VH-VL binders against Sensor protein DivL (divL). Designs and how they scored, part 8

Target 1, 212 residues: Sensor protein DivL (divL), of Caulobacter vibrioides (q9rqq9r547to758)
Amino acid sequence: NVSYELRTPLTTIIGYSELLERADGISERGRNHVAAVRAAATQLARSIDDVLDMAQIDAGEMALEIEDIRVSDLLLNAQERALKDAQLGGVTLAVECEEDVGLIRGDGKRLAQTLDHLVENALRQTPPGGRVTLSARRALGEVRLDVSDTGRGVPFHVQAHIFDRFVGRDRGGPGLGLALVKALVELHGGWVALESEPGNGSTFTCHLPETQ

## First folded at step 24 (VH-VL)

Design o4 (from j2 with heavy chain S103A Y107F)
Fold by ESMFold2, last read:
Structure o4 (fold): chain C 212 residues (1-212), chain A 123 residues (1-123), chain B 107 residues (1-107)
Amino acid sequence: as target 1 above (212 residues)
Amino acid sequence: EVQLVQSGAEVKKPGESLKISCKGSGYSFTDYWISWVRQMPGKGLDWIGIIYPRDSDTRYSPSFQGQVTMSVDKSITTAYLQWNSLKASDTAMYYCAREGYDATGWFDAFDIWGQGTLVTVSS
Amino acid sequence: DIQMTQSPSSLSASVGDRVTITCRASQSISDYLAWYQQKPEKAPKSLIYAASSLESGVPSRFSGSGSGTDFTLTISSLQPEDFATYYCQQTYDLPYTFGQGTKLEIK
């Protein structure tokens, strides 16, 4: 199994890098080098997981494990997982969700994964001093999860292709993350929308039907 | 090495057809938009249009709409610019250019250019 | 369509000089502005994207600034290889448009 063979050495590299980063007596230069190694290994592990998840979805082999999920908890947990990255980037990360939005039926792990990719994209797009907002609302037989940022936005001609599988870009970009968002939301019977104007930030909305 | 290699110079007569090529190598061809840019002798740069190789999504400058056709063959990582009936005013240098992405991952400039194809149309 | 007006059209300077080239858009384009360098009989080369971000391999003497409608390319200490024509381009919306160019010549 390729996934386990790749994850194990990366987990080991990440683990020992964390130990070295926190070790007494390591120089600040050494600590910076170890942090760079850990960041690269963490990103590689994430990329491998994304590729494997997309392959499983393409094969029709990903089955959702549906449960009752409190929407406010879903958003608050996503915020908590990203708070350190937001702080390091100088970005305000906020949650705006009325508690009475209530529950949805969905796969908690996959919806968390979905939000994590959207938040990562929003943070990458948002310069220091900017804002990323997680919000939700219930209307018209669905729950809508929004991730909004005050970043650079998306050029108009690019918007139609933003959910493509970008596996070969050499400067960076969303990679498979937004393609996974679309696939995971569609597995829940929903769909994803983008509202953006260049220079005026972006809002990604996951439309999740109540009857899934 | 990321590069765009264009076909060689062309000398044509008015009314003839022409198809010039731009072959991309060293990168994932279907992940990047390709633009064509015209430079008339002694003049500046004119954007002709842009094409997305994955699905051939094609957008033309209004000045060139109906004057040229852009296409791609993604199996050989090649973009094309084609005239059905050349005019003397089509005499120019033609560049293809890859549309790069900034650190945030969205399009923001032509980061790689072809060497250019000189097209001369005269009687 | 967004018109890009570049100034000056031509500029004469000596090695070591500080040079400034201006580009104005007919509407706000945020920071969606690129600068290119073109030498005779060569393809343009990207210098700056996103108004101020230096492309890989471009010397640090080049810098860009501005947002909205007014943008500036600065060469802090001119080198012999910098004599070329410079173009700005808005990358905000299609159709893409270029400034008319600034030819930088040695005095």
Scores: ipSAE 0.715, ipTM 0.860, lowest interface PAE 1.1, mean pLDDT 89
Fold by OpenDDE, fold request of step 27:
Structure o4 (fold): chain C 212 residues (1-212), chain A 123 residues (1-123), chain B 107 residues (1-107)
Amino acid sequence: as target 1 above (212 residues)
Amino acid sequence: EVQLVQSGAEVKKPGESLKISCKGSGYSFTDYWISWVRQMPGKGLDWIGIIYPRDSDTRYSPSFQGQVTMSVDKSITTAYLQWNSLKASDTAMYYCAREGYDATGWFDAFDIWGQGTLVTVSS
Amino acid sequence: DIQMTQSPSSLSASVGDRVTITCRASQSISDYLAWYQQKPEKAPKSLIYAASSLESGVPSRFSGSGSGTDFTLTISSLQPEDFATYYCQQTYDLPYTFGQGTKLEIK
């Protein structure tokens, strides 16, 4: 179990880093170093999860647990999970869900994961004072989930490849997050899209079928 | 170490064909766009085009469209720029450059440059 | 195409001087601007990306500012190794375009 072998020490690193961050007698510089270690370990854990999930999907081994999901709850829960990070980044995180969206059939865990990746990406793209908006609407026989940001946007030539798998992160590249979003949405029988303009933010859309 | 290494200097005659290379190493080659830039002697920088090694998506400057061809061989992490028929006016230094990521995770400036390939075309 | 105009085309300065180079875009490019340094017979070197972000390994005396159409590269205290040609580049849209360059020479 590779996942267990990797997660265990990471959990330890993260835990002790947090303890050190709260410890007395540590210089500001030292505290910053500890914070960096914690952040790096956390990022590594996320990366590992993404790689493993992608591998599972590629192997055709990821089975969806389909249930009725209230779309509004899905968005609100995603907002709640990301609220702290948004606040730290000085970004407003809003939810706009139409009342008639109602329920969809899908894997709650995987859809939550999808939104988390999109929100994380949006927050990374959005400077302080900006806005990230989670929205949902029902139209044309599908449920549309949008994550919009007021960030730097995506260069035009990159947009067609935005959901590709990026493994190398020299300066925090895109990573596997968006690729995983695509894969998870497609597992639900849906598709993903990007609408973006450099300097004018981005909107990532998950198109999910009403009946799954 | 992340680097781009280009092929050696070329001396050609007008009408000859040429293919120069740019080999990437130390990074995930398919994750980064590669641009080609021309610099004529004593002149500024001219963007030729850009190629995405993963699927060879290519975009050319209008000024260079139809004049050169970009390609990649992913198996050896190498990008190519080629001419079917060189002109004297093609005499220049040619650079390949990697389009790096910005802090937000998207592509931005050319963060890694090849050392350049000098192409001289004369009768 | 987006035209990039640098000013000045050349300037002379002394070690220790504060130097400012400007770049103007023909249209708004937000913060999609890069600065490069090129020394004779060498490849360009990335200095600044996203208008104001310092490339790794670049001395802190270099700084970039601006947004929209007007951008500035500043060297707070010129060092001997800083005499070179500098280029701005818009990364907003294809085709990518460079300024004509600014040659910084020793006075």
Scores: ipSAE 0.860, ipTM 0.938, lowest interface PAE 0.6, mean pLDDT 94
Fold by OpenDDE, fold request of step 27:
Structure o4 (fold): chain C 212 residues (1-212), chain A 123 residues (1-123), chain B 107 residues (1-107)
Amino acid sequence: as target 1 above (212 residues)
Amino acid sequence: EVQLVQSGAEVKKPGESLKISCKGSGYSFTDYWISWVRQMPGKGLDWIGIIYPRDSDTRYSPSFQGQVTMSVDKSITTAYLQWNSLKASDTAMYYCAREGYDATGWFDAFDIWGQGTLVTVSS
Amino acid sequence: DIQMTQSPSSLSASVGDRVTITCRASQSISDYLAWYQQKPEKAPKSLIYAASSLESGVPSRFSGSGSGTDFTLTISSLQPEDFATYYCQQTYDLPYTFGQGTKLEIK
């Protein structure tokens, strides 16, 4: 199992890095180095997961486990998972769920994964003092999930290609995260969209059917 | 090492066609936009256009629209700039440049430049 | 098109001097501004991206600041190798446009 072989050492690196970050008697410089190691290992783990999931999707081997999902819980859980990172980045992470959005049928794990990627992307884009907002509404026979940020936005010519698969992550490039978002949403029978202006943040939208 | 290597200097006559090349190496070629920049002798930098190697999405400066053609061959990680009919006024140094990622993860600025191709057009 | 007005066109300075070059955009470009250094017979080299982010390997004496329409490149203490031509570029929208350039010469 390639996934296991890759994830195990990374989990170890991440775990021990976290322990060292909290350890007594280490210098501030040392803590910074440990934090960097943790961050790098975490990023690598994400990249590996993205590659493996994408490969699974491409192979037609990813089967969705469809269940009833409370949309509000989906957003709140995503917020909770990202709260620490948001705080570290000095970013306000808010949830705005329309009243009575209710339930959707989908794969809870994969939709959570989708939101995590979008939130991670949003946090990466948003400077301290900024805001990331998760929102949901039901309209036109679909549930719309939005992740908005007040970051730098996306260059105009890049927007059409924002969901492409990127291999290189020079300076923290987009990677496969957004491509996976698209793939997972489409696997649900939905579609994704971007609204963005340079300097005015971005809104990523997942359009999901009400029924599966 | 990440680099762009351009083809050698060209000496041409007006009316002749020309295709110069820019080969990328050391990185995922299809992930980065490639721009072409003209610099006339003793002058500043003029952006010609940009091309996305993955699907050859091209955008030209209005001043260069219809004057040149950008293309790519992904199989050999090479970008091209082509003239169908050169003019004396096309005499310049031509650079290809990679549009790199910014700190937020999007494309911003030209982080890698080719060494330039000098094109001289004279009768 | 967005016009980039760079100033001055040229300046003379001495080693150790603090040097400031400015660029003004005809409209707001947020922080989508890059600075390049070009030495004679060489390709441009990236110095600053996103208005204030220092390119890897660039000395810390270089810094960029500004947002919106007004931007500044600063060399805190000029070194002999810094004599060159500098260009700003807006990366906000296509077509990309450059400033006219600033030739920094030794006094």
Scores: ipSAE 0.860, ipTM 0.938, lowest interface PAE 0.6, mean pLDDT 94
Fold by ESMFold2, last read:
Structure o4 (fold): chain C 212 residues (1-212), chain A 123 residues (1-123), chain B 107 residues (1-107)
Amino acid sequence: as target 1 above (212 residues)
Amino acid sequence: EVQLVQSGAEVKKPGESLKISCKGSGYSFTDYWISWVRQMPGKGLDWIGIIYPRDSDTRYSPSFQGQVTMSVDKSITTAYLQWNSLKASDTAMYYCAREGYDATGWFDAFDIWGQGTLVTVSS
Amino acid sequence: DIQMTQSPSSLSASVGDRVTITCRASQSISDYLAWYQQKPEKAPKSLIYAASSLESGVPSRFSGSGSGTDFTLTISSLQPEDFATYYCQQTYDLPYTFGQGTKLEIK
């Protein structure tokens, strides 16, 4: 309810901001202001959705809609959704999926959401000229989905807390995205791992058990 | 407004205990690591340690391990630095500082500093 | 522990001058370096994080550069309010360590 009441005006702000960005009569400074408004509204809308999803999971009210999902399509669709952001950031976004990974049982919407948060995080951390790679493999009774980046990495003392629920500042900061990743993967019976060394990028791995 | 407000100046004798405070306001206290930093008169900056208020994960500089205790009270958004037995060499300015997040979302320099608490230990 | 060495320890300069302060780490710290400005009896103020990114509200005459072990803070045209002590700090790993400081004085 509260999502609908907040999301509707934000969608309107985002929509009109996009129209103004394309307007012929707007100055360069005005175009920059409108882009900033659109970015802030988009970020706020995502934060609201993340809060509500997290609350639904905490209440035990999110039921997964399990289906057969082709892993290669899952990764390729995530790549497609993020391609513009990767191009704007000067980052190569690649998919490397083993031929025989095949299908997994899971909630397509929630796994897509999971990958979107991981890719968004990787792109945010990766400077121009860097690389983000989505990959998957099937082994040892599970499917592993990896999002790897060549970005700045994660400070050692932060790594144990990276999946906590964070509130950012106006300049930006960690949000609920990684906490939601952990929660969604755990709803699928899996777990998330991080491997990172500061200065040498990060790899987030979702371990998804084969369903039966 | 995001700020860290520290307790007032202290004048103490060697052997006395002391607990100084750092109250955070205007932000989500449990989302940010807080450090303590010492500055001896006329000298540079010494990092004492850092604490994560959510679970009290605490890391000390080897130079300060066992000499001070850091703690937090989440209910009043306050961090503490405590000595059980002060020495004259503890005379210094003590700052608390928040580890901020940058555009990547994971770390920043100490973006917010308290105003400092002058501790004087004499005689 | 990662040791940070600043140079020079003290520097005299005039308003309008270009000033360069250097900081060297005892091991590679990638770009995990911050610069602070401190005026007497005041708390340090963040200037630069991640070696080269300016904190919000910091004038563009300040710039940082470097990666690995060698870092530089540059003030392109000194203003009266820039006379202070400057510290670098590695943010790569605990324990955090600071350089010894560079006192920038008016000539």
Scores: ipSAE 0.714, ipTM 0.864, lowest interface PAE 1.2, mean pLDDT 89

Design o4 (from j2 with heavy chain S103A Y107F)
Fold by ESMFold2, fold request of step 27:
Structure o4 (fold): chain C 212 residues (1-212), chain A 123 residues (1-123), chain B 107 residues (1-107)
Amino acid sequence: as target 1 above (212 residues)
Amino acid sequence: EVQLVQSGAEVKKPGESLKISCKGSGYSFTDYWISWVRQMPGKGLDWIGIIYPRDSDTRYSPSFQGQVTMSVDKSITTAYLQWNSLKASDTAMYYCAREGYDATGWFDAFDIWGQGTLVTVSS
Amino acid sequence: DIQMTQSPSSLSASVGDRVTITCRASQSISDYLAWYQQKPEKAPKSLIYAASSLESGVPSRFSGSGSGTDFTLTISSLQPEDFATYYCQQTYDLPYTFGQGTKLEIK
């Protein structure tokens, strides 16, 4: 399919970049250049995957594989996947989830993908010395997954459009990630909310119904 | 390259209508808010309003609400500022500006400005 | 609406001088403040965003500082091309508002 054709050359670029980074005869400056190439290729591959996932959802062709998922494991696994990036950014990444939140019905892969996008967004917006917290609570017939940061926050007029599909921006930003978060949570029968005041960080909440 | 190119200078009489344009190129037009800013001769900068091209969400400064209309044509990546009936006090330089984003995400300062359109309204 | 008060309105200085321009907001705006440079008959140019972050291509002699209500733009060693009018702008909430400007003139 089209996904395979787009991903294969990027996988080759990423693979050879990893080999070059481990090469004994390459200079420190050369390692830095190759690391930058690998980072750019990895980001491009993620963007392509996000576009293809969005297209599959828009076509009504993504079917969730629902299973029982322990919420504490979901959050701890997301923390583990992002720990290196948090350390590089000087940001504390914490999980606050009591065992009695228990299980949720959902697609483990897609919920992990959802959390990864939210954590990436939070880390990008949080300066060194700040904090990102993954938490969960059960209330009012749903489970709420929160990703909270102590970063810069979101300007009020921007909040109305934060889940839009951003393409071709000449600086860093959420790209399609937040749009995909919204789409994946809605496939689970839920919704995503943002609570933010400029200068006072942000909290993204995924509202997931207990029976889907 | 990323740029905003505005329509040329206008000389008008009071009571006439006018529509000036701001064409964006080199970037994804629907990803960025566009503002209009007025500068009267020898004076500072006045924010007129901002428009989001994707859905035409528009927000006006209270001092300009009802006096001008902002609009967008996405198909030609162009924003517009329009008067139905010009006044002599509308004589000014008018800039369009793009609200930019930084590497940390949401940045709301103007990173790209048009060259300006001088509007002169006199009898 | 958030009012921005900029001081001084005009400033004379020599090449090589250290220059400071201040901007005060009528309420806390955190670090949501931008600085612009405008030369005669030209569009404004962005210098600083987020109170202290330099835009790409802006010389390192420019710096911004402050948070909350009080902000400063500093030019550490004035160059001939720096004679211009400088504006601050709060970017915290709409309507956006600018300071009245500071005209920096050569002695």
Scores: ipSAE 0.689, ipTM 0.848, lowest interface PAE 1.3, mean pLDDT 89
Fold by OpenDDE, look of step 24:
Structure o4 (fold): chain C 212 residues (1-212), chain A 123 residues (1-123), chain B 107 residues (1-107)
Amino acid sequence: as target 1 above (212 residues)
Amino acid sequence: EVQLVQSGAEVKKPGESLKISCKGSGYSFTDYWISWVRQMPGKGLDWIGIIYPRDSDTRYSPSFQGQVTMSVDKSITTAYLQWNSLKASDTAMYYCAREGYDATGWFDAFDIWGQGTLVTVSS
Amino acid sequence: DIQMTQSPSSLSASVGDRVTITCRASQSISDYLAWYQQKPEKAPKSLIYAASSLESGVPSRFSGSGSGTDFTLTISSLQPEDFATYYCQQTYDLPYTFGQGTKLEIK
């Protein structure tokens, strides 16, 4: 299992980096180095996961484990997972779930993964003092999951291509994250959309069918 | 090393066709939009258009719409700018430039430039 | 189209001087503003993106500021190699547009 082989040492690196960050007796410079190592390892882990998942999807080997999922819990759990990063970035992370959203049939793990990527992207795009909002609504036979941010938005000409697979990350490009979001949502029989204006943030929408 | 290398200087007559090239290397060519910029002698920078190499999505400046054609050959990571009929007024330096990602992950500036192709059109 | 107006069109300065170039957009472009440096017979070089972010390898004496319609490029202490023409560019919407340029000459 290639995934396990790569994830295990990365988990170790990340774990020890975190421990060192909290350790006494290290210089500020040392702490910064440790933080850099942790950040790099975390990024690598994410990248590897994205590549592997995408490969699995491309191969038609990713099977969804369909279950009943409470949409509100899905959003709240995503919020909880990203809360620390949001706090570090000075970004408010909010959940707005309509009362009648209820349950959706889907793969809880993959939908969580989808939200994580969207939230991570949103946080990356949102400066301190900004806001990221997870929301859900049920309408027209579908459940709509939105991740909105008050960040820089997406240039108009890029929007049509925002879900493309980006390999290069010279300056921290979008990578495969959004492409994976699209793929995962489509595996659920849904589709993704972007509404954005430069300077006025973005809203990524996952349209998921009520019945699969 | 990330770089854009353009074809050599061209000397043409009015009415002739021309196709200049811009080859990208050192990066994922299909991930970055390529813009073309004109600079007439002693003048400023004029944006001509932009092309997305992945699917050849093209956007032209209204001023250059119908005057030039942008294209790409992904297999050799090369972008092209073409004239069907040159005019004396087309005399200028032409740059290709990569639209780079910013720290947040979106396009924000031309971070890599070709060295330029001088096009001289005279009778 | 969004019009970009630079000021001044030209200026003379001495080594060590603090230099400020301004760029005004005809409409709000948020922070979608880039600055370039161009030396004679050379391609433009990116200096600043997103109005205030310094490109890799660019000396720290360069800085950008502004948001909305008014932007500024500042060179804190002018060096001999900084004499060039500078351009601002809005990256907010197509078509991309540049300022007319500011030629920085030696006094």
Scores: ipSAE 0.851, ipTM 0.930, lowest interface PAE 0.6, mean pLDDT 94
Fold by OpenDDE, last read:
Structure o4 (fold): chain C 212 residues (1-212), chain A 123 residues (1-123), chain B 107 residues (1-107)
Amino acid sequence: as target 1 above (212 residues)
Amino acid sequence: EVQLVQSGAEVKKPGESLKISCKGSGYSFTDYWISWVRQMPGKGLDWIGIIYPRDSDTRYSPSFQGQVTMSVDKSITTAYLQWNSLKASDTAMYYCAREGYDATGWFDAFDIWGQGTLVTVSS
Amino acid sequence: DIQMTQSPSSLSASVGDRVTITCRASQSISDYLAWYQQKPEKAPKSLIYAASSLESGVPSRFSGSGSGTDFTLTISSLQPEDFATYYCQQTYDLPYTFGQGTKLEIK
């Protein structure tokens, strides 16, 4: 398993980096270097996972494990996973879930992955003091998952191509993350959308069917 | 190294057609929008248009709409700007430029420029 | 179209001087503003993007500020290589538009 062979050492690097970051007796400069190592390793791990998952999807080899998922739990768990990064970035991470959303049929792991990519993207785009909001609603026979941010927004001409596959992450480029979001949502029989304007943040929407 | 290399200077007469080129290298060509900019002698910068090499999504400045045509050949990572019928007023330096990504990952300035192609149109 | 107006059109300064160039947009463009430097017979070079972010490799004596409609490029201490023409550009919406330029000459 190539994924395992690549992810395991990176997990180790990330883990020890995190431990060093909060260890006593390390200079401020040292902590910064450790943080840089952690960040680089984390990014590499994400990139590898994205490439492998996309390849699997392209090959038609990714099978969804469908189960009943409580949408509210899905959002809350995503919030919990991203909480540390949000705090480090000085960003408020909020969840707003309507009571009538209830359950959906889907792959819990892949939907979690979808939200993680969206939240990661949102956090990258949101400056300190900003806000990222995860929300869900049921309407028109579907469940709508939204990830909203108060960042710089997306230029108008770029919006139509926001879910394209990009190579690399130079200067915080999108990479494959959003493309994977689109692919995973579509694998569920849904579709994705973007609402944004420069200077007014962005909202990424996943439209998921109630039943698979 | 990331760079844009443009075709050489052109000397043309009014009514002639022209196609100049801009070749990208050192980066993923299809991931970045390419703009064309005109600079008339001793004047400022005029944005002509922008093209997305991946699918040739093209947007023109209203001032240049119908006057020029942008295109791309992805196989050789080259962008083109062409005229069907040149005018004396088309005399200028023409630059291609890559639109990069900012820190948020979706928009930047023109971070890479070609060296320019001088087009001279005279009778 | 969004109109960009630079001030001044030209100025003379000496090495070591602090120089400020302003750019005003006809409407709010948030922080979607870029600055370029162009030397004679050369292509423009990116200096600043997103109004205040310094392009990689650009000396720290360059800085950008502003949001909305009013923006400023500052050179804290002019160096001999800084004499050139500077342009602002709005990147808020198409069509992209540039300021008319500011020619910085040696006094």
Scores: ipSAE 0.859, ipTM 0.937, lowest interface PAE 0.6, mean pLDDT 94
Fold by ESMFold2, last read:
Structure o4 (fold): chain C 212 residues (1-212), chain A 123 residues (1-123), chain B 107 residues (1-107)
Amino acid sequence: as target 1 above (212 residues)
Amino acid sequence: EVQLVQSGAEVKKPGESLKISCKGSGYSFTDYWISWVRQMPGKGLDWIGIIYPRDSDTRYSPSFQGQVTMSVDKSITTAYLQWNSLKASDTAMYYCAREGYDATGWFDAFDIWGQGTLVTVSS
Amino acid sequence: DIQMTQSPSSLSASVGDRVTITCRASQSISDYLAWYQQKPEKAPKSLIYAASSLESGVPSRFSGSGSGTDFTLTISSLQPEDFATYYCQQTYDLPYTFGQGTKLEIK
C-alpha cells in the first residue's frame, strides 16, 4: 500500500527530529535546523494524507462514521488544535457559538478535518494583528459552520475556482485542502460557500443539513 | 526550470490572420492563469486579457474585446493569441505572463514572462 | 476601470543615488500592487508583489510601500544595472491596469 510505504519513513523522520530537538549535545542553530526538518516532514505527511483521502472519495470508497457531535465542542476543539499556530502568526483565533446550536449528525473526524483545513487557510491569509473567527448557527433545517478571517481576501476572478485541486503550486495557494473541504461537506449532503472581497477578508460557510 | 516560451517574430500584411503561441513548461499549467500583454513600440504595457487553462475561463480588457481571441491547448500546455484580421496598429511586442501566487494566498504579480513575440503589420 | 497614475514619467539619477517612484490608484486597491522592471528589448521582471514583498532574487536595495491608493517604489542606492523603465500594476480587479511607466536614466 502506497500510504504505508510513504507514511512510515515520514513518521521515523518526525520522531527522530523530536528526539534531536530535545538532545543536550546540539547547538541552538542545530535545533533550529531540526525543527525546520520536522515541520517539512509533518507538512509532507499531511499532503500525502490529503491526496489519499481525495483518491478514496473519488473512488466512492470513503464511508462516513456518523455520530452525534456537539457543535460547540467541534469548534472549540478546532480552536485548540490551531491556537499555537495562530499565536505564532500574531492572529487572534476566536470561537463564537451559542449553546442552543446543539448537536449535528456527522463524522467527527472528517468534520474536524474540514475545519482544520479552513482554519489553516484563514491563518495563512491573515497578517499579524488580524483575526480568525469560528462560528456556527442553526437555521432552516441546517447547521452553518463559518470560518471568517480579516485577511487579504480572494481576488474576484479566482473565487469561482477556489475549490479546484491545486497540485503543483510553487509559492502557495490552497493546494488540495479546499477541494477536500468541498468533498467532505458534500459527503455529508451539504455544500460550501465563499463570501469575499479583496482587502476585506473571507468567510467560508459549510452548510450541513440534518441527517440520520 | 519554470518558463514560458513564445513563438517567433511575425511580419504580416493588414487583413491577414495570425495565431501566436506561448508554451508553459516546468510547472502545473492548469493551476495558473495566463495573461497576454501588449507593448506598442516605445510605449507602456497594456493588459489584453487573461485565461484559465483548466476550463478556458476567459476575461478580456474592454479595449481588446472583439479584437483578439485567447485560447489554450492544455494537452500541450500552450496558450494562444489570435487575430482574424490584422491592422497596422496591431504592430507591437506581445508577452504572455503567468499569474503567480505568494506562499500565504493568492496571486499578486506576473511572476514568469515569456520572451515576447514581435508582430509587425505593414503594407 | 482602476486607473494607475505613475510619477515621474522620467528621472535622471547617478549611481549611488536614492530614488523614489510613486503610483496612485483611482480607488483603494488595498495592497494589491506590483512593481516591474523592464530593460530595453527585454520582458518585464517582477520586483515587488503585495505592495511591499520582494520577489526572490531581487536585491534588498529595492523596497515597496503603501496601501490603499498611494504606493512607492524606492531604490536606496542605485547600481548601474538599475537603469530601466519601472511599471506599477494594480492586481485588485480586472481589467488589470499598469501605470504609464517611469524611465530611470543615468545622469
Scores: ipSAE 0.697, ipTM 0.849, lowest interface PAE 1.3, mean pLDDT 89

